# Ledger of designs, part 21: VH-VL binders against p39960r1967to2165

Target 1, 199 residues: p39960r1967to2165
Amino acid sequence: VPLEDVCERENTLIPTIVVKLLEEIELRGLDEVGLYRIPGSIGSINALKNAFDEEGATDNSFTLEDDRWFEVNAIAGCFKMYLRELPDSLFSHAMVNDFTDLAIKYKAHAMVNEEYKRMMNELLQKLPTCYYQTLKRIVFHLNKVHQHVVNNKMDASNLAIVFSMSFINQEDLANSMGSRLGAVQTILQDFIKNPNDYF
Short names: E, the ipSAE of ESMFold2; O, the ipSAE of ESMFold2 at other seeds; V2, 0.75 times the mean of E and O plus 0.25 times the DockQ between their complexes.

## First folded at step 7 (VH-VL; framework fv_disitamab)

Design P5 (at its last look DockQ between E and O 0.73; V2 from the best seeds 0.00; counts 0 for: pae E 5.1 > 2)
Fold by ESMFold2 at other seeds, look of step 7:
Structure P5 (fold): chain C 199 residues (1-199), chain A 121 residues (1-121), chain B 105 residues (1-105)
Amino acid sequence: as target 1 above (199 residues)
Amino acid sequence: EVQLVQSGAEVKKPGATVKISCKVSGYSFTSYWIHWVQQAPGKGLEWMGYIDPSDSYTNYNQKFKDKATITADKSTDTAYMELSSLRSEDTAVYFCARLPYSDFWDEFDYWGQGTLVTVSS
Amino acid sequence: DIQMTQSPSSVSASVGDRVTITCRASQGISSYLAWYQQKPGKAPKLLIYAASTLQSGVPSRFSGSGSGTDFTLTISSLQPEDFATYYCQQYDSYTFGGGTKVEIK
């Protein structure tokens, strides 16, 4: 389902599933060694996904405080699966090349940091509101994970690598897209380290 | 084109150590995990463990935890597996393999050609 | 860990035959199962993932079916290049079936 359609149906700026999954990870998962890198059981991930699909998104009584959701890696896995299954990435299909071209120029020393930040902020403001707000929520979440790196062993660099594949469509995951994948990793790492510079 | 190229066959005596290499090309080495799989002569396939090359984080099948040591060298885009205290039952072909998405249990979409390790006196 | 029981262990068949290979998981794995083809001295080659989705470049004579615990690989009309050993593999813990050797009759 497109992100905009979910937010419209729920009358929200961020999909309810994203908010609930991230809140639970922030509550009890920030110190888990290998968070986002040790996968949960596929069965547990799909059970959680199905629970959300059936009645989780709009029910105020639905919580992740359930014996079935004990394993935080299954909650993290469900979140990653949600991003992987989006038909469009959070940079949007229309703008992903604008984001990555900017990062490529910066990496090539073709602009100074102050100009890079200014132009990146201009691109972010062009995103549809639900893309921007969802991206913002995720970036601040990943910043919190990064701040717990002493315990969880997942710094901004690791997180940027793990999540970069969710910003490239399946056809662009071909091996020839290494330069654009690296550009996404650079953008995400900077966002995760310095979220207040952008959001 | 994605390629995983392994080092050549080895013949070792019991008690020796062997180090198998797996050099990758055609994709970003640090963005994907590298897994290792054992195939004993005439037998099926058995998963041994993986490494995240970005920081050398490893996870092992308990059966192989005291036998195998998996490492990676980002400067040469090469993963390694070292087998210690070799015994005759360690005689096998060893494969490296890759997943299509590094943060899930998925299928192996690319494999190395395999390295035969023979342990005999 | 989830155990995979693959049957038969071998099949003797002729070119043009329909060949069916089965895998049974010790507990439900939804559709999280792959099929591989392996020829002697070669690495396994992915044929089917997610139980029924053909990998790019795999001929349409290969098909996969099943969900939960019981899965089937079918070769609708066996070709000379299809004589090989076939393995199923569940994604959780990467457990493989014992293999099915398809041999020329």
Scores: ipSAE 0.381, ipTM 0.750, lowest interface PAE 3.7, mean pLDDT 86
Fold by ESMFold2, look of step 9:
Order: sequence, then C-alpha cells, then structure tokens
Structure P5 (fold): chain C 199 residues (1-199), chain A 121 residues (1-121), chain B 105 residues (1-105)
Amino acid sequence: as target 1 above (199 residues)
Amino acid sequence: EVQLVQSGAEVKKPGATVKISCKVSGYSFTSYWIHWVQQAPGKGLEWMGYIDPSDSYTNYNQKFKDKATITADKSTDTAYMELSSLRSEDTAVYFCARLPYSDFWDEFDYWGQGTLVTVSS
Amino acid sequence: DIQMTQSPSSVSASVGDRVTITCRASQGISSYLAWYQQKPGKAPKLLIYAASTLQSGVPSRFSGSGSGTDFTLTISSLQPEDFATYYCQQYDSYTFGGGTKVEIK
C-alpha cells in the first residue's frame, strides 16, 4: 500500500504502525546492543505484523505493552520490514533521483556544503506532507539511537548503512551499480547527525 | 555485476591454520554482510556466521565460534575466514555468500565459488 | 530452532519427467523459504525465494509452492542440466534441508 493511501485511510500524517513501533523502541530499545543490526526472529516479526494488520486496524487501544511483544529486535525488525515493503521509498519514486543526484554531485565535490543543504531543503519541501512527516519522525528517531551509541554500538554511520536499503526501492537498487546506494547513505548519515539542519 | 571471488584450495595438516579470502566487486562492500557456509564432502550446507564489513561486527553459529574467525578489510573489499586448530573433520568446501538485505534473515543471492580445505596427515 | 525435513533424499528420473521435492518445517515460517540447486564442484544457485518467486534467469519449468510448514519445488519437465542436488532453506538462522539428489535413471 502507498504511504499516502495509508495516511489517508487512517487520517494521519504518519502511519500509525510507524508511530507505535518507534515509540516502543524509544521507550525500551535505545540501549539494546546491536539495535537494527541484529535481526529479530522471523516468527515474532510476522506475528507483530499480523497483529497490526488484524488488531491495530480495528482497535485504537492496540498497544505494544503486551507479553507477546517482549523482543525489542522483533519490534525493530517489524519497522524495517514495513519500510522494505513500501511500494515507494520515503524519498518517493518521483523524487528519489533528485535526492540521490544531488548527493552524488556533493560527493564529487561539485558543490559546497551550504549549497547542498539549501538544495536538499528545497527538495524536502517538495515532498508530500505524509512523506516529509514520516521521514522527519524516522530521522529524529535514528538521531536518538545515535545518541545512545555508547550502549547500543550503533552510530550514525552504521544506521545510515543499515537503513539505506530500506529507503531505496528494489527497482532503484537493481538499476544502480551502487552509486545511488552510497548517495542514500550520505544523505541519511547527514540527516541523522544534523537533523535540525533539515527538519 | 556482483561477484564474490574466493582464494584457492588449501591442503593442511592437523593442528594448522588456514585463512580463506572472499573478494567482492560490483557493489558497495560495506553495505552488505558477508556470510560463510561449510559443506563437508558429500554433506549438506551449514551456516557458520557473518561479518558486517563496515565496522567488523561479527556473529557466529555457536558450533563454529571457537573454530572460525571472520574478518574484513575495507581497503581491499575482502572478507576473510580463518580456521584454527584444523582437524580432519574440518575438511570441507567453504563458501562466502551475500543477502539482498544484510539486516534480515533472507535468501543468499550471490555466492563465492567455494574454497576446498583438505586436512590430512 | 526450526527443523527442516526434506524428502525424498534422492530420486531417479528420466528427461521429461515431472519431479516434486518437499520440505516440511517444524513450525510455521510463513513464506520465508528458498530453494537452491547445486551441481558437483559448484556453489549453490538460488532458484526460488519467498517460497514461490522465481529468481531472475531461472527457467520457468521450476516452480515453488506452499506456505506455513509444507513447501514444494516442482520441475515440470526434467532437462539434462537439472540433474543436481536441491536444498530448501528457511531464513531464520539459515537452516538448510538435508538435500535431494536428482539422478539419471
């Protein structure tokens, strides 16, 4: 399901599943060693996904405060799986090349940092509201994870690498000899380290 | 074009050490985990562990945690697996392999050609 | 851990035969299962992922089916190049089935 359709169906700016998963990770997962790098069990991830699809859609009181959801890596895995299964990346299909072309140019030293930030902010302002708000929520979440690196061993560089594949659609990944993946990593690392420069 | 190219076959005596290389090309080395799989002669496949090349974080199958040491060299886009205290039971073909998404339990989409290690007196 | 039971351990077949190989998981694994082909001296080759999705470049005579605990690889019309050993693999902890050797009758 496209991100905009989910937000329209729920009458929200950020998908409910994203908000609930990230809130729970922020509550009890920020100090988990290897957060987002150690997979949860597939069975637990699918059970949680199915619970959201069946219970979360019909019960506004659905919470992750439940003995079924004890494994924080399954909650993190469910979030990453949700991103992996979106039909579009959070940069949107229409704009993903604009984002990555800008970062490729910056990496090639074809523009200075101030111009890069200005143009990146212009691109962000063109995103549909639900894409922008969801991206913002995720970036500030990953910044919090980065702030806990002493305990969780996941800095902004690690997080950018892990999440780069979740921010790029399978088609775009297959069409690039790795240059667009590296561009996404550059964008995400900068967002995670400097979220206030962009959001 | 994604490729994983392993070092050549090795013949070792019991008690020796061997280091197998897996050089990658056609993709960003630091973006994907490298896994290792053992196949004893005439036997099936057994997962050994992985490395995240970005910072050398490793995770091992408990069966192999005292046998194998997995490392990576970002400057040469090469992962390594060292097998210590070799015994005849360690005679096997060893494969490196990659996933489409390293941070999930997924299928292996690319494999090295395999390295035969023979341990004989 | 989830145990994978693969059967048969071997099958003798002729070119043109329909061959069916099964894997049974000890617990539900949804569709998180792959099938590999391996020829002697070669690395395994991915055929099917997500239980039923054909990998790019794999001939259409290969198909996968199943979900939950019971999975099947089918070769609709066996060709000479299909004589090999086939493995299933569940994704969690990368547990492989014991393999099925498809031999010339």
Scores: ipSAE 0.333, ipTM 0.730, lowest interface PAE 4.4, mean pLDDT 86
ESMFold2, look of step 7: ipSAE 0.328; ipTM 0.728
ESMFold2 (binder alone), look of step 7: mean pLDDT 90; pTM 0.911
ESMFold2 (binder alone), look of step 9: mean pLDDT 89; pTM 0.917
ESMFold2 at other seeds, look of step 9: ipSAE 0.000; ipTM 0.453
ESMFold2, look of step 10: ipSAE 0.015; ipTM 0.582
ESMFold2 (binder alone), look of step 10: mean pLDDT 89; pTM 0.917
ESMFold2 at other seeds, look of step 10: ipSAE 0.331; ipTM 0.730
ESMFold2, look of step 14: ipSAE 0.242; ipTM 0.691
ESMFold2 (binder alone), look of step 14: mean pLDDT 90; pTM 0.923
ESMFold2 at other seeds, look of step 14: ipSAE 0.315; ipTM 0.726

Design P6 (at its last look DockQ between E and O 0.82; V2 from the best seeds 0.00; counts 0 for: pae O 6.8 > 2)
Fold by ESMFold2 at other seeds, look of step 7:
Structure P6 (fold): chain C 199 residues (1-199), chain A 121 residues (1-121), chain B 105 residues (1-105)
Amino acid sequence: as target 1 above (199 residues)
Amino acid sequence: EVQLVQSGAEVKKPGATVKISCKVSGYSFTSYWIHWVQQAPGKGLEWMGYIDPSDSYTNYNQKFKDKATITADKSTDTAYMELSSLRSEDTAVYFCARLPYSDFWSEFDYWGQGTLVTVSS
Amino acid sequence: DIQMTQSPSSVSASVGDRVTITCRASQDISSYLAWYQQKPGKAPKLLIYDASTLQSGVPSRFSGSGSGTDFTLTISSLQPEDFATYYCQQYDSYTFGGGTKVEIK
């Protein structure tokens, strides 16, 4: 299901599942060693996904305070799986190349950092509201994970690599190569390190 | 175009060590994790562990935790696996392999050609 | 760890035969399963991922089905190049099935 359809169906700016999963990770998972790099069990991930489909869609008080959800890596895995199952990039299908072309030019030293940040902010303001707000929520979450790197071993560079697959068009991912993946990683690393420069 | 090229066969005595290389080409080395898989003679495949080459973070199958050490060199786009205190049961072909994502919950889409390690007295 | 039971361990077949190989997981793994083909002296080759999705370049005579705990690889009309060993693999802990050797009858 496209991101904008989820937000419209729920009458929200950010998918409810994203908010609930990130809140729980922020509550009890920020110091988990290898967060986002150690897999949760598939069974727990599927159970959590089904619980959101059955309970969370109709009950705003739905919470992850439950013995079923003891495994923080399953909560993190559910979040990553949700992003992977979206049909389009979090930069939107229409705009992902605009973002990556800009980063490619910057990496090639075809513009200075001040100009890059200005143009990146212009692109962000063109995103549909649900894409922008969801991206903002994720970036600030990943900044918090980065701030706990002494304990969790996940710095901005690691996180940028792990999440880069959610910001590339599916056809480019199928080729398993290209400068666009590296461009996404550059963008995400900068967002995660410097979220207030962009959001 | 994606290629994982492993070092050649090794013959070792019991108690020795061996270090197998896996050189990557055709993609960004630090963007994908490298896994290692053992195949003993006439046996099936057994997962050993992985490395994230971006910072050398590793995770091991507990069976191999005291046997294998996985490392990576970003300057040469090469992953390594060292096997210590070799015994006859360590005789096997060892493969490096890659996922299509920098993540889990996926298949191995590219494999090295394998490296035979023979441990004999 | 999730155990993968693959059967049969061996099958003798002729060119043109339909060959069916099964894997059973000890727990529900949804569709997170791959099938590989391996010929002697070679690395495994990916055939099918996510239980039923055919890898690019793999002939359509290969198909996968199943979800949950029971999975099947089918070769609809066996070809000479299909004589090999086949492995299933679950993604949770990367456990492989024991393998099924498809031999000339």
Scores: ipSAE 0.302, ipTM 0.715, lowest interface PAE 4.7, mean pLDDT 86
Fold by ESMFold2, look of step 7:
Structure P6 (fold): chain C 199 residues (1-199), chain A 121 residues (1-121), chain B 105 residues (1-105)
Amino acid sequence: as target 1 above (199 residues)
Amino acid sequence: EVQLVQSGAEVKKPGATVKISCKVSGYSFTSYWIHWVQQAPGKGLEWMGYIDPSDSYTNYNQKFKDKATITADKSTDTAYMELSSLRSEDTAVYFCARLPYSDFWSEFDYWGQGTLVTVSS
Amino acid sequence: DIQMTQSPSSVSASVGDRVTITCRASQDISSYLAWYQQKPGKAPKLLIYDASTLQSGVPSRFSGSGSGTDFTLTISSLQPEDFATYYCQQYDSYTFGGGTKVEIK
């Protein structure tokens, strides 16, 4: 399901599944060693995904405060799987090249940091509201994970690598010979370290 | 385009150590995890563990955690697996392999050619 | 770990035959399963991922089906290069099936 359709259907700015998953990870998972690098069991991930589809659709009081959801890595895995299964990335298919081209130019020293941040903010402003708000929620979440690096061993660089493939599809990756993946990683690392510069 | 090239076959005595290399090309070494898989003679495939080359974070199958040490060298785009205190049961072909994503919900899309380690007196 | 039971352990077949190989998982793995072909002295080669999606460059005579716990690989018309050992593999703990050797009859 497209992100816009989910947010329209739910009358929300961010998909409820994203909000609930991230809140639970922030509540009890920020100190989990290897968070987002150790997958949860697929059975637990599927059970959680099905619960959102069945119970969450009919009960707005649905919560992850249930012994079925004890495994933090399954909650994190469900979130990663949700992003992986979106038909379009959070930079949108229409704009992903604009984002990555900008970062490639910056990495090649073709512009000053002030200009890069200004132009990046202009691109972010062009995103549909649900893309922007969902991206913002995720970036601030990953900043919180980064802040707990002493315990979880997941700094901004690690997180940028792990999540970069959620922002570029295999089609764009094959066409770029990997340069766009590196650009996405640069963008995400900067977002995660300096979220207030962009959001 | 994507290629994983492993070091050559090794013959070792019991108690020795061996270090197998896996050099990658055709993609960004630090963007993808490298996994290791054992195949004993006439047997199936068994997953051993992985490394995230970006910071050398590793995770092991419990069966192999006291036998194998996985490392990476970003300057040469090479992952390594060291097997210690070799026994005859460690005789196998060892493969390195890559996932298309940095997680466990995916297939191995590229494999090294394999390295035969033979442990005999 | 999730156990994978693969059958048969071997099959004798002729060029042109239809061959079906099955894998059964000890618990529900949705569609998160791959099939590999391995020839002696070679690394496994990915044929099918996500239970039914054909890998790029793999001939269309290969197909996969199933979800949950029961999965099949089908070779609709065997070719000489298809005589090999085939493995299934689930993504959760990377457990492989025991393999099915497809031999010439």
Scores: ipSAE 0.252, ipTM 0.701, lowest interface PAE 5.3, mean pLDDT 86
ESMFold2 (binder alone), look of step 7: mean pLDDT 91; pTM 0.920
ESMFold2, look of step 14: ipSAE 0.209; ipTM 0.671
ESMFold2 (binder alone), look of step 14: mean pLDDT 91; pTM 0.919
ESMFold2 at other seeds, look of step 14: ipSAE 0.181; ipTM 0.671
ESMFold2, look of step 15: ipSAE 0.191; ipTM 0.671
ESMFold2 (binder alone), look of step 15: mean pLDDT 90; pTM 0.911
ESMFold2 at other seeds, look of step 15: ipSAE 0.083; ipTM 0.633

## First folded at step 9 (VH-VL; framework fv_disitamab)

Design Q1 (at its last look DockQ between E and O 0.85; V2 from the best seeds 0.00; counts 0 for: pae E 7.2 > 2)
Fold by ESMFold2, look of step 9:
Structure Q1 (fold): chain C 199 residues (1-199), chain A 121 residues (1-121), chain B 105 residues (1-105)
Amino acid sequence: as target 1 above (199 residues)
Amino acid sequence: EVQLVQSGAEVKKPGATVKISCKVSGYSFTSYWIHWVQQAPGKGLEWMGYIDPSDSYTNYNQKFKDKATITADKSTDTAYMELSSLRSEDTAVYFCARLPYSDFWDEFDYWGQGTLVTVSS
Amino acid sequence: DIQMTQSPSSVSASVGDRVTITCRASQDISSYLAWYQQKPGKAPKLLIYDASTLQSGVPSRFSGSGSGTDFTLTISSLQPEDFATYYCQQYDSYTFGGGTKVEIK
């Protein structure tokens, strides 16, 4: 299901599943060694997905504060799986090349950092509201994970690599992986380190 | 074109150490994890562990944790696996392999050609 | 921890036959399973991922099905080039099945 359709159906700016998963990770997972790099069990992840689909739809008091959800890595895995199953880039399909082309120019030293940040902010302002708000929520979450790097061993560069596949078109993955993948990683690393420069 | 090219066959004596290389090309070395798989003669495939080349983070199958050491060299785009205290049961073909999405439960899309290690007294 | 039981261990079949290979997981792995083909002296080759999705360039006579604990690889019309050993693999701990050797008589 496209991100816009989820937000319209729920009458929200950010998918409810994203908010609840990230809140729980922020509550009890930020110090987990290898967070987002060590997967939870498939069984636990599927149980969590099914609970969202069934209990979340019929019980407005649904919460992740439950003995069933003791594995923080299963909660993190469920979040990563949700992002992978989205049908398009979190930069939106229409704009993903605009974002990556800008970062490629910056990496080639074709612009100074101040101009890069100005133009990146212009691109962000053009995103549809649900893409912008969801991206913002994710970036600030990853910034929190980065701030706990002493304990969790996941700095901004690690996180940028882990999440980069959610921001690239499938055809670009096959055709220009080195350049565009590196561009996404540069964008995400900067967002995670300096979220207030952009959001 | 994605390629994983492994070092050549090795013959070692019991108690020795061997280091197998896996040189990658056709993609960004630090963007994908490298896994290692053992295949003993006439046997099936057994997963040994992986490395994230970006920071050398490793994860091992517990069976191989005291046997294998996986490393990476970003300057040469090469992953390595060192096997220590070799015994005759370590005789096998060893493969390196790549996942299409490093951080997710995925299949191995590209494999090295394999390296035969023979432990013979 | 997840054990993969693959059967049969070998099959002798004629060109044109339908061949069915099964794989059973010790616990629910949803659809997170791949099938590989390995010819003698070669590295394994990915055929099917996510239980039923055919890898690019793999002939359509290969198909996969199943979810949960029971999975099947089917070769609808065996060809001479299909002589090989076939492995299933679950993704959680990367455990492989024991393999099925397909011999063409």
Scores: ipSAE 0.051, ipTM 0.639, lowest interface PAE 7.2, mean pLDDT 86
Fold by ESMFold2 at other seeds, look of step 9:
Structure Q1 (fold): chain C 199 residues (1-199), chain A 121 residues (1-121), chain B 105 residues (1-105)
Amino acid sequence: as target 1 above (199 residues)
Amino acid sequence: EVQLVQSGAEVKKPGATVKISCKVSGYSFTSYWIHWVQQAPGKGLEWMGYIDPSDSYTNYNQKFKDKATITADKSTDTAYMELSSLRSEDTAVYFCARLPYSDFWDEFDYWGQGTLVTVSS
Amino acid sequence: DIQMTQSPSSVSASVGDRVTITCRASQDISSYLAWYQQKPGKAPKLLIYDASTLQSGVPSRFSGSGSGTDFTLTISSLQPEDFATYYCQQYDSYTFGGGTKVEIK
């Protein structure tokens, strides 16, 4: 289901599933070694996904503080699965090339850092509100994961690689031989390290 | 064109070490994990482990943890697997393979051609 | 790890026959299963992923079905080039089935 449709249906700026998953990871998962790199069991992830589809959609008291959801990596896996299954990326299909073209120019030294940040902020302001707010929530979450790197071993560069596939489809990867994937990774790494510069 | 090209066949004596290479092209080496799979003669496929080339993070099937060492060199876009203390039961074809979504549960979409390692006296 | 029980271990069949191969997972894997074809001396080739999705360039005589714990690969009309060994694989821990060797009578 499209992100805008979920947020409109729930009357929220960020999908409820995203908020609940990220809050639980922030509560008890930030020090998990290999967080977001080590997958949880498929059985646990499917159970959690089904619980959100059945219990979370019709019961606003639904919580992840339950012994059914003891595996932090299953909660993280469910979040990654949610992002993978979105029909549109968080940069939106309308704007993903604008974001990646900007980063490609910056990587090629065709633009100074001050101008890059200015233009990136302009692009972010053009996103639909639910895209922007969801992206913001995720970036600050990943910044917090990055802050715990001493224990979890997941720094901003690792996280940027892990989440880059959520922002570009497989066909564009094949057509570009990975240049756009590298651009997404550059954008995400900078967002995760310096979220207050952009959000 | 995505390609995984492995080093050629090796004949080794018991107790020796062998290092198999897997050079990739046609995609961003550091954005995908490289897995290794053993196939003993007349046998099926058995997963051995993987490496994340971006920081050399590895994960092994416990059966192979004391046998295999997986490494990567991102300056040459090449993954390696070293097999130590070779014995006759290590005779097999060894494949490298890639997932389309390394950070998710997926299928192996591209495979190397395989490297036969023969251990005999 | 999730165990994959593949049967039969071998099939002897004629050109034009319908061949059916099954895999059973030791626990629910939803549709996260792939089928591979391996010809002698060659690397495995992906045929079907996500239980039923045909890989690009694979002939339409191949099909996959199933979800949960029970999965089937079907070759609707066996051709001489389909002589090979077929493997299923679950994605959670990368465990393969034992393989099914398909031989032409």
Scores: ipSAE 0.066, ipTM 0.646, lowest interface PAE 6.8, mean pLDDT 86
ESMFold2 (binder alone), look of step 9: mean pLDDT 90; pTM 0.920

Design Q2 (at its last look DockQ between E and O 0.02; V2 from the best seeds 0.00; counts 0 for: pae O 10.6 > 2, placed apart)
Fold by ESMFold2, look of step 9:
Structure Q2 (fold): chain C 199 residues (1-199), chain A 121 residues (1-121), chain B 105 residues (1-105)
Amino acid sequence: as target 1 above (199 residues)
Amino acid sequence: EVQLVQSGAEVKKPGATVKISCKVSGYSFTSYWIHWVQQAPGKGLEWMGYIDPSDSYTNYNQKFKDKATITADKSTDTAYMELSSLRSEDTAVYFCARLPYLDFWDEFDYWGQGTLVTVSS
Amino acid sequence: DIQMTQSPSSVSASVGDRVTITCRASQGISSYLAWYQQKPGKAPKLLIYAASTLQSGVPSRFSGSGSGTDFTLTISSLQPEDFATYYCQQYDSYTFGGGTKVEIK
């Protein structure tokens, strides 16, 4: 389901599943060694996905405080799976090349940091509201994970690598000799380290 | 094109150590994890562990944690697996392999050609 | 750990035969299963992912089905190049089935 359709159906700016998953990870998972790098069991991930589907995204009584959801890596895996399964990236199909072209120029030293940040902010302002708000929520979440790197071993660079796959199509991945993927990684690393510069 | 090229076959005596290389080309080495898989003669495939080349974080199948040491060298885009205290039971073909994404719900899309390690007296 | 039981362990078949190979997981894995073909002295080659999706370049005589715990690989009309060993693999913990060798009768 498109992100905008989910947000309209739920009357929210950010999908409820995203908020609930990230809140739980922030509550009890920030110090988990290898967070986002160690797989959760497929059975736990499927059970969690089914629970969201069956109990409804708008059921305010639904909580992840349950023996079924003890495995933080399953919660993290469910979140990664949700992002990977979105039909459109959070940069949108219309704008993903604009984002990545900008970062490619920056990586090639064809642009100073001040100009890069200005132009990146211009692109962010063009995103639909739910794309922007969901991206913002994720970036601040990943900044919190980064702040716990001493315990979890996941710094901004590692997180940018892991999550870059959610911002690039398989088609672009296959046709890019790594420059588009590297561009997304550069964007996300900067967002994660410096979220207040962009959001 | 994505390639994983492994070092050649090795013949070792019991008690020796062997280090197998897996050189990567055609993609960003630090953007993907490298997995290792054992195949004993006439047997199936068994996952051994992986390394994240960006910071050398490793995760091992418990069966192999005292046998294998996985490392990576970002300067040469090469992953390594060292097998210590070799026994005849370690005779196998060893593969390196890659996932298309870092979400653990994917299949191995690219494999090295395999390295036969023979342990005999 | 999830155990994968693959059957049969071997099949003797002729060119043109229909061949069916099964895998059973010890607990539900949804559709998170792949099938590989391996010829002697070669690395495994991906045939099918997500239980039923054909990898690019794989002939349509190969098909996969199943979800949950029971999965099937079918070769509708065996060709000479299909004599190989076939493995299933579940994505969680990367556990492989024991393999099915498809041999000339």
Scores: ipSAE 0.255, ipTM 0.697, lowest interface PAE 4.9, mean pLDDT 85
Fold by ESMFold2 at other seeds, look of step 9:
Structure Q2 (fold): chain C 199 residues (1-199), chain A 121 residues (1-121), chain B 105 residues (1-105)
Amino acid sequence: as target 1 above (199 residues)
Amino acid sequence: EVQLVQSGAEVKKPGATVKISCKVSGYSFTSYWIHWVQQAPGKGLEWMGYIDPSDSYTNYNQKFKDKATITADKSTDTAYMELSSLRSEDTAVYFCARLPYLDFWDEFDYWGQGTLVTVSS
Amino acid sequence: DIQMTQSPSSVSASVGDRVTITCRASQGISSYLAWYQQKPGKAPKLLIYAASTLQSGVPSRFSGSGSGTDFTLTISSLQPEDFATYYCQQYDSYTFGGGTKVEIK
């Protein structure tokens, strides 16, 4: 289900599942060693996903306060799965090449840092509101994870690698071998380290 | 107010090394490249190279590739140029500068005050 | 590298004179040319960028023209503060011209 349709249906700027998953991780998971790197049990991940699809859609009071959801890595896994299953990435299908082409040019030293930031902000302002707000929520979440690196061992570079796979389709990964994936990693690392420059 | 403040004049013997600093203030150090320019006594300006402080990428004039080493320290907002194996012909004023960049021209050029390096026996 | 040939190397002139300085690039550089003024003991100061655009605060007696390979700086009526050395610079790959000293006749 496209992100825009979810936000319209829920009358929200950010999908409810994203908010609930990130809030729980921020409450009890920020110091988890290997957060987002160490997998949760696949059974717990699938159970949580099904609970959101069945219980969360029909009960606005649905919470993650249940012994079924004790495992923080399952909550993190469910969030990663949600992002990978979106039909359109948070850069949108229409704009993903604009974002990555800009980062490729910056990495080649064809523009100064201030120009890169200005043009990146222009691209962000062209995103549909729900894409921008959801991306903003995620970036500030990952910044919080980054700030706990002493305990969780997940710096901005590690997080950028993990989440970049949610922004590139399978065909581009096979064809490019890394050029477009590396561009996404550069964008995300900068967002995670410097969220106030962009959001 | 944008400022590029260079270290003071140096007198060195042939064969020595000198390291000139260029401290930047008034804008984000990583936003623009820092260039270095030589001016020998009574001579014109000669471009030596630049550094992108965001990742320390450097681009050198081939004439100076084996003479100069340009670095940047993001923790102190300072660019450096080290000159090695000094000879009398290296006697010059050395400037750091933020120069025009193609189509991104919404601020004035900025120059350091210059650093005189004198190489004498 | 792109070579910049600046002419003349010096000019002797009086206050009120029209002064013209030229630069030729060895290859086309579009309009990526700057003009600088340098007074003794001082850092250079940008006068003109993009071949013809005056920097903010530069007097209107200064003008630049040209594109491609041939460029001109003109001082329409020389003032006492204009006695200095002038440099062109291409900023596609950052090469300076040899300079033109404007001195009192």
Scores: ipSAE 0.005, ipTM 0.548, lowest interface PAE 10.6, mean pLDDT 86
ESMFold2 (binder alone), look of step 9: mean pLDDT 91; pTM 0.931

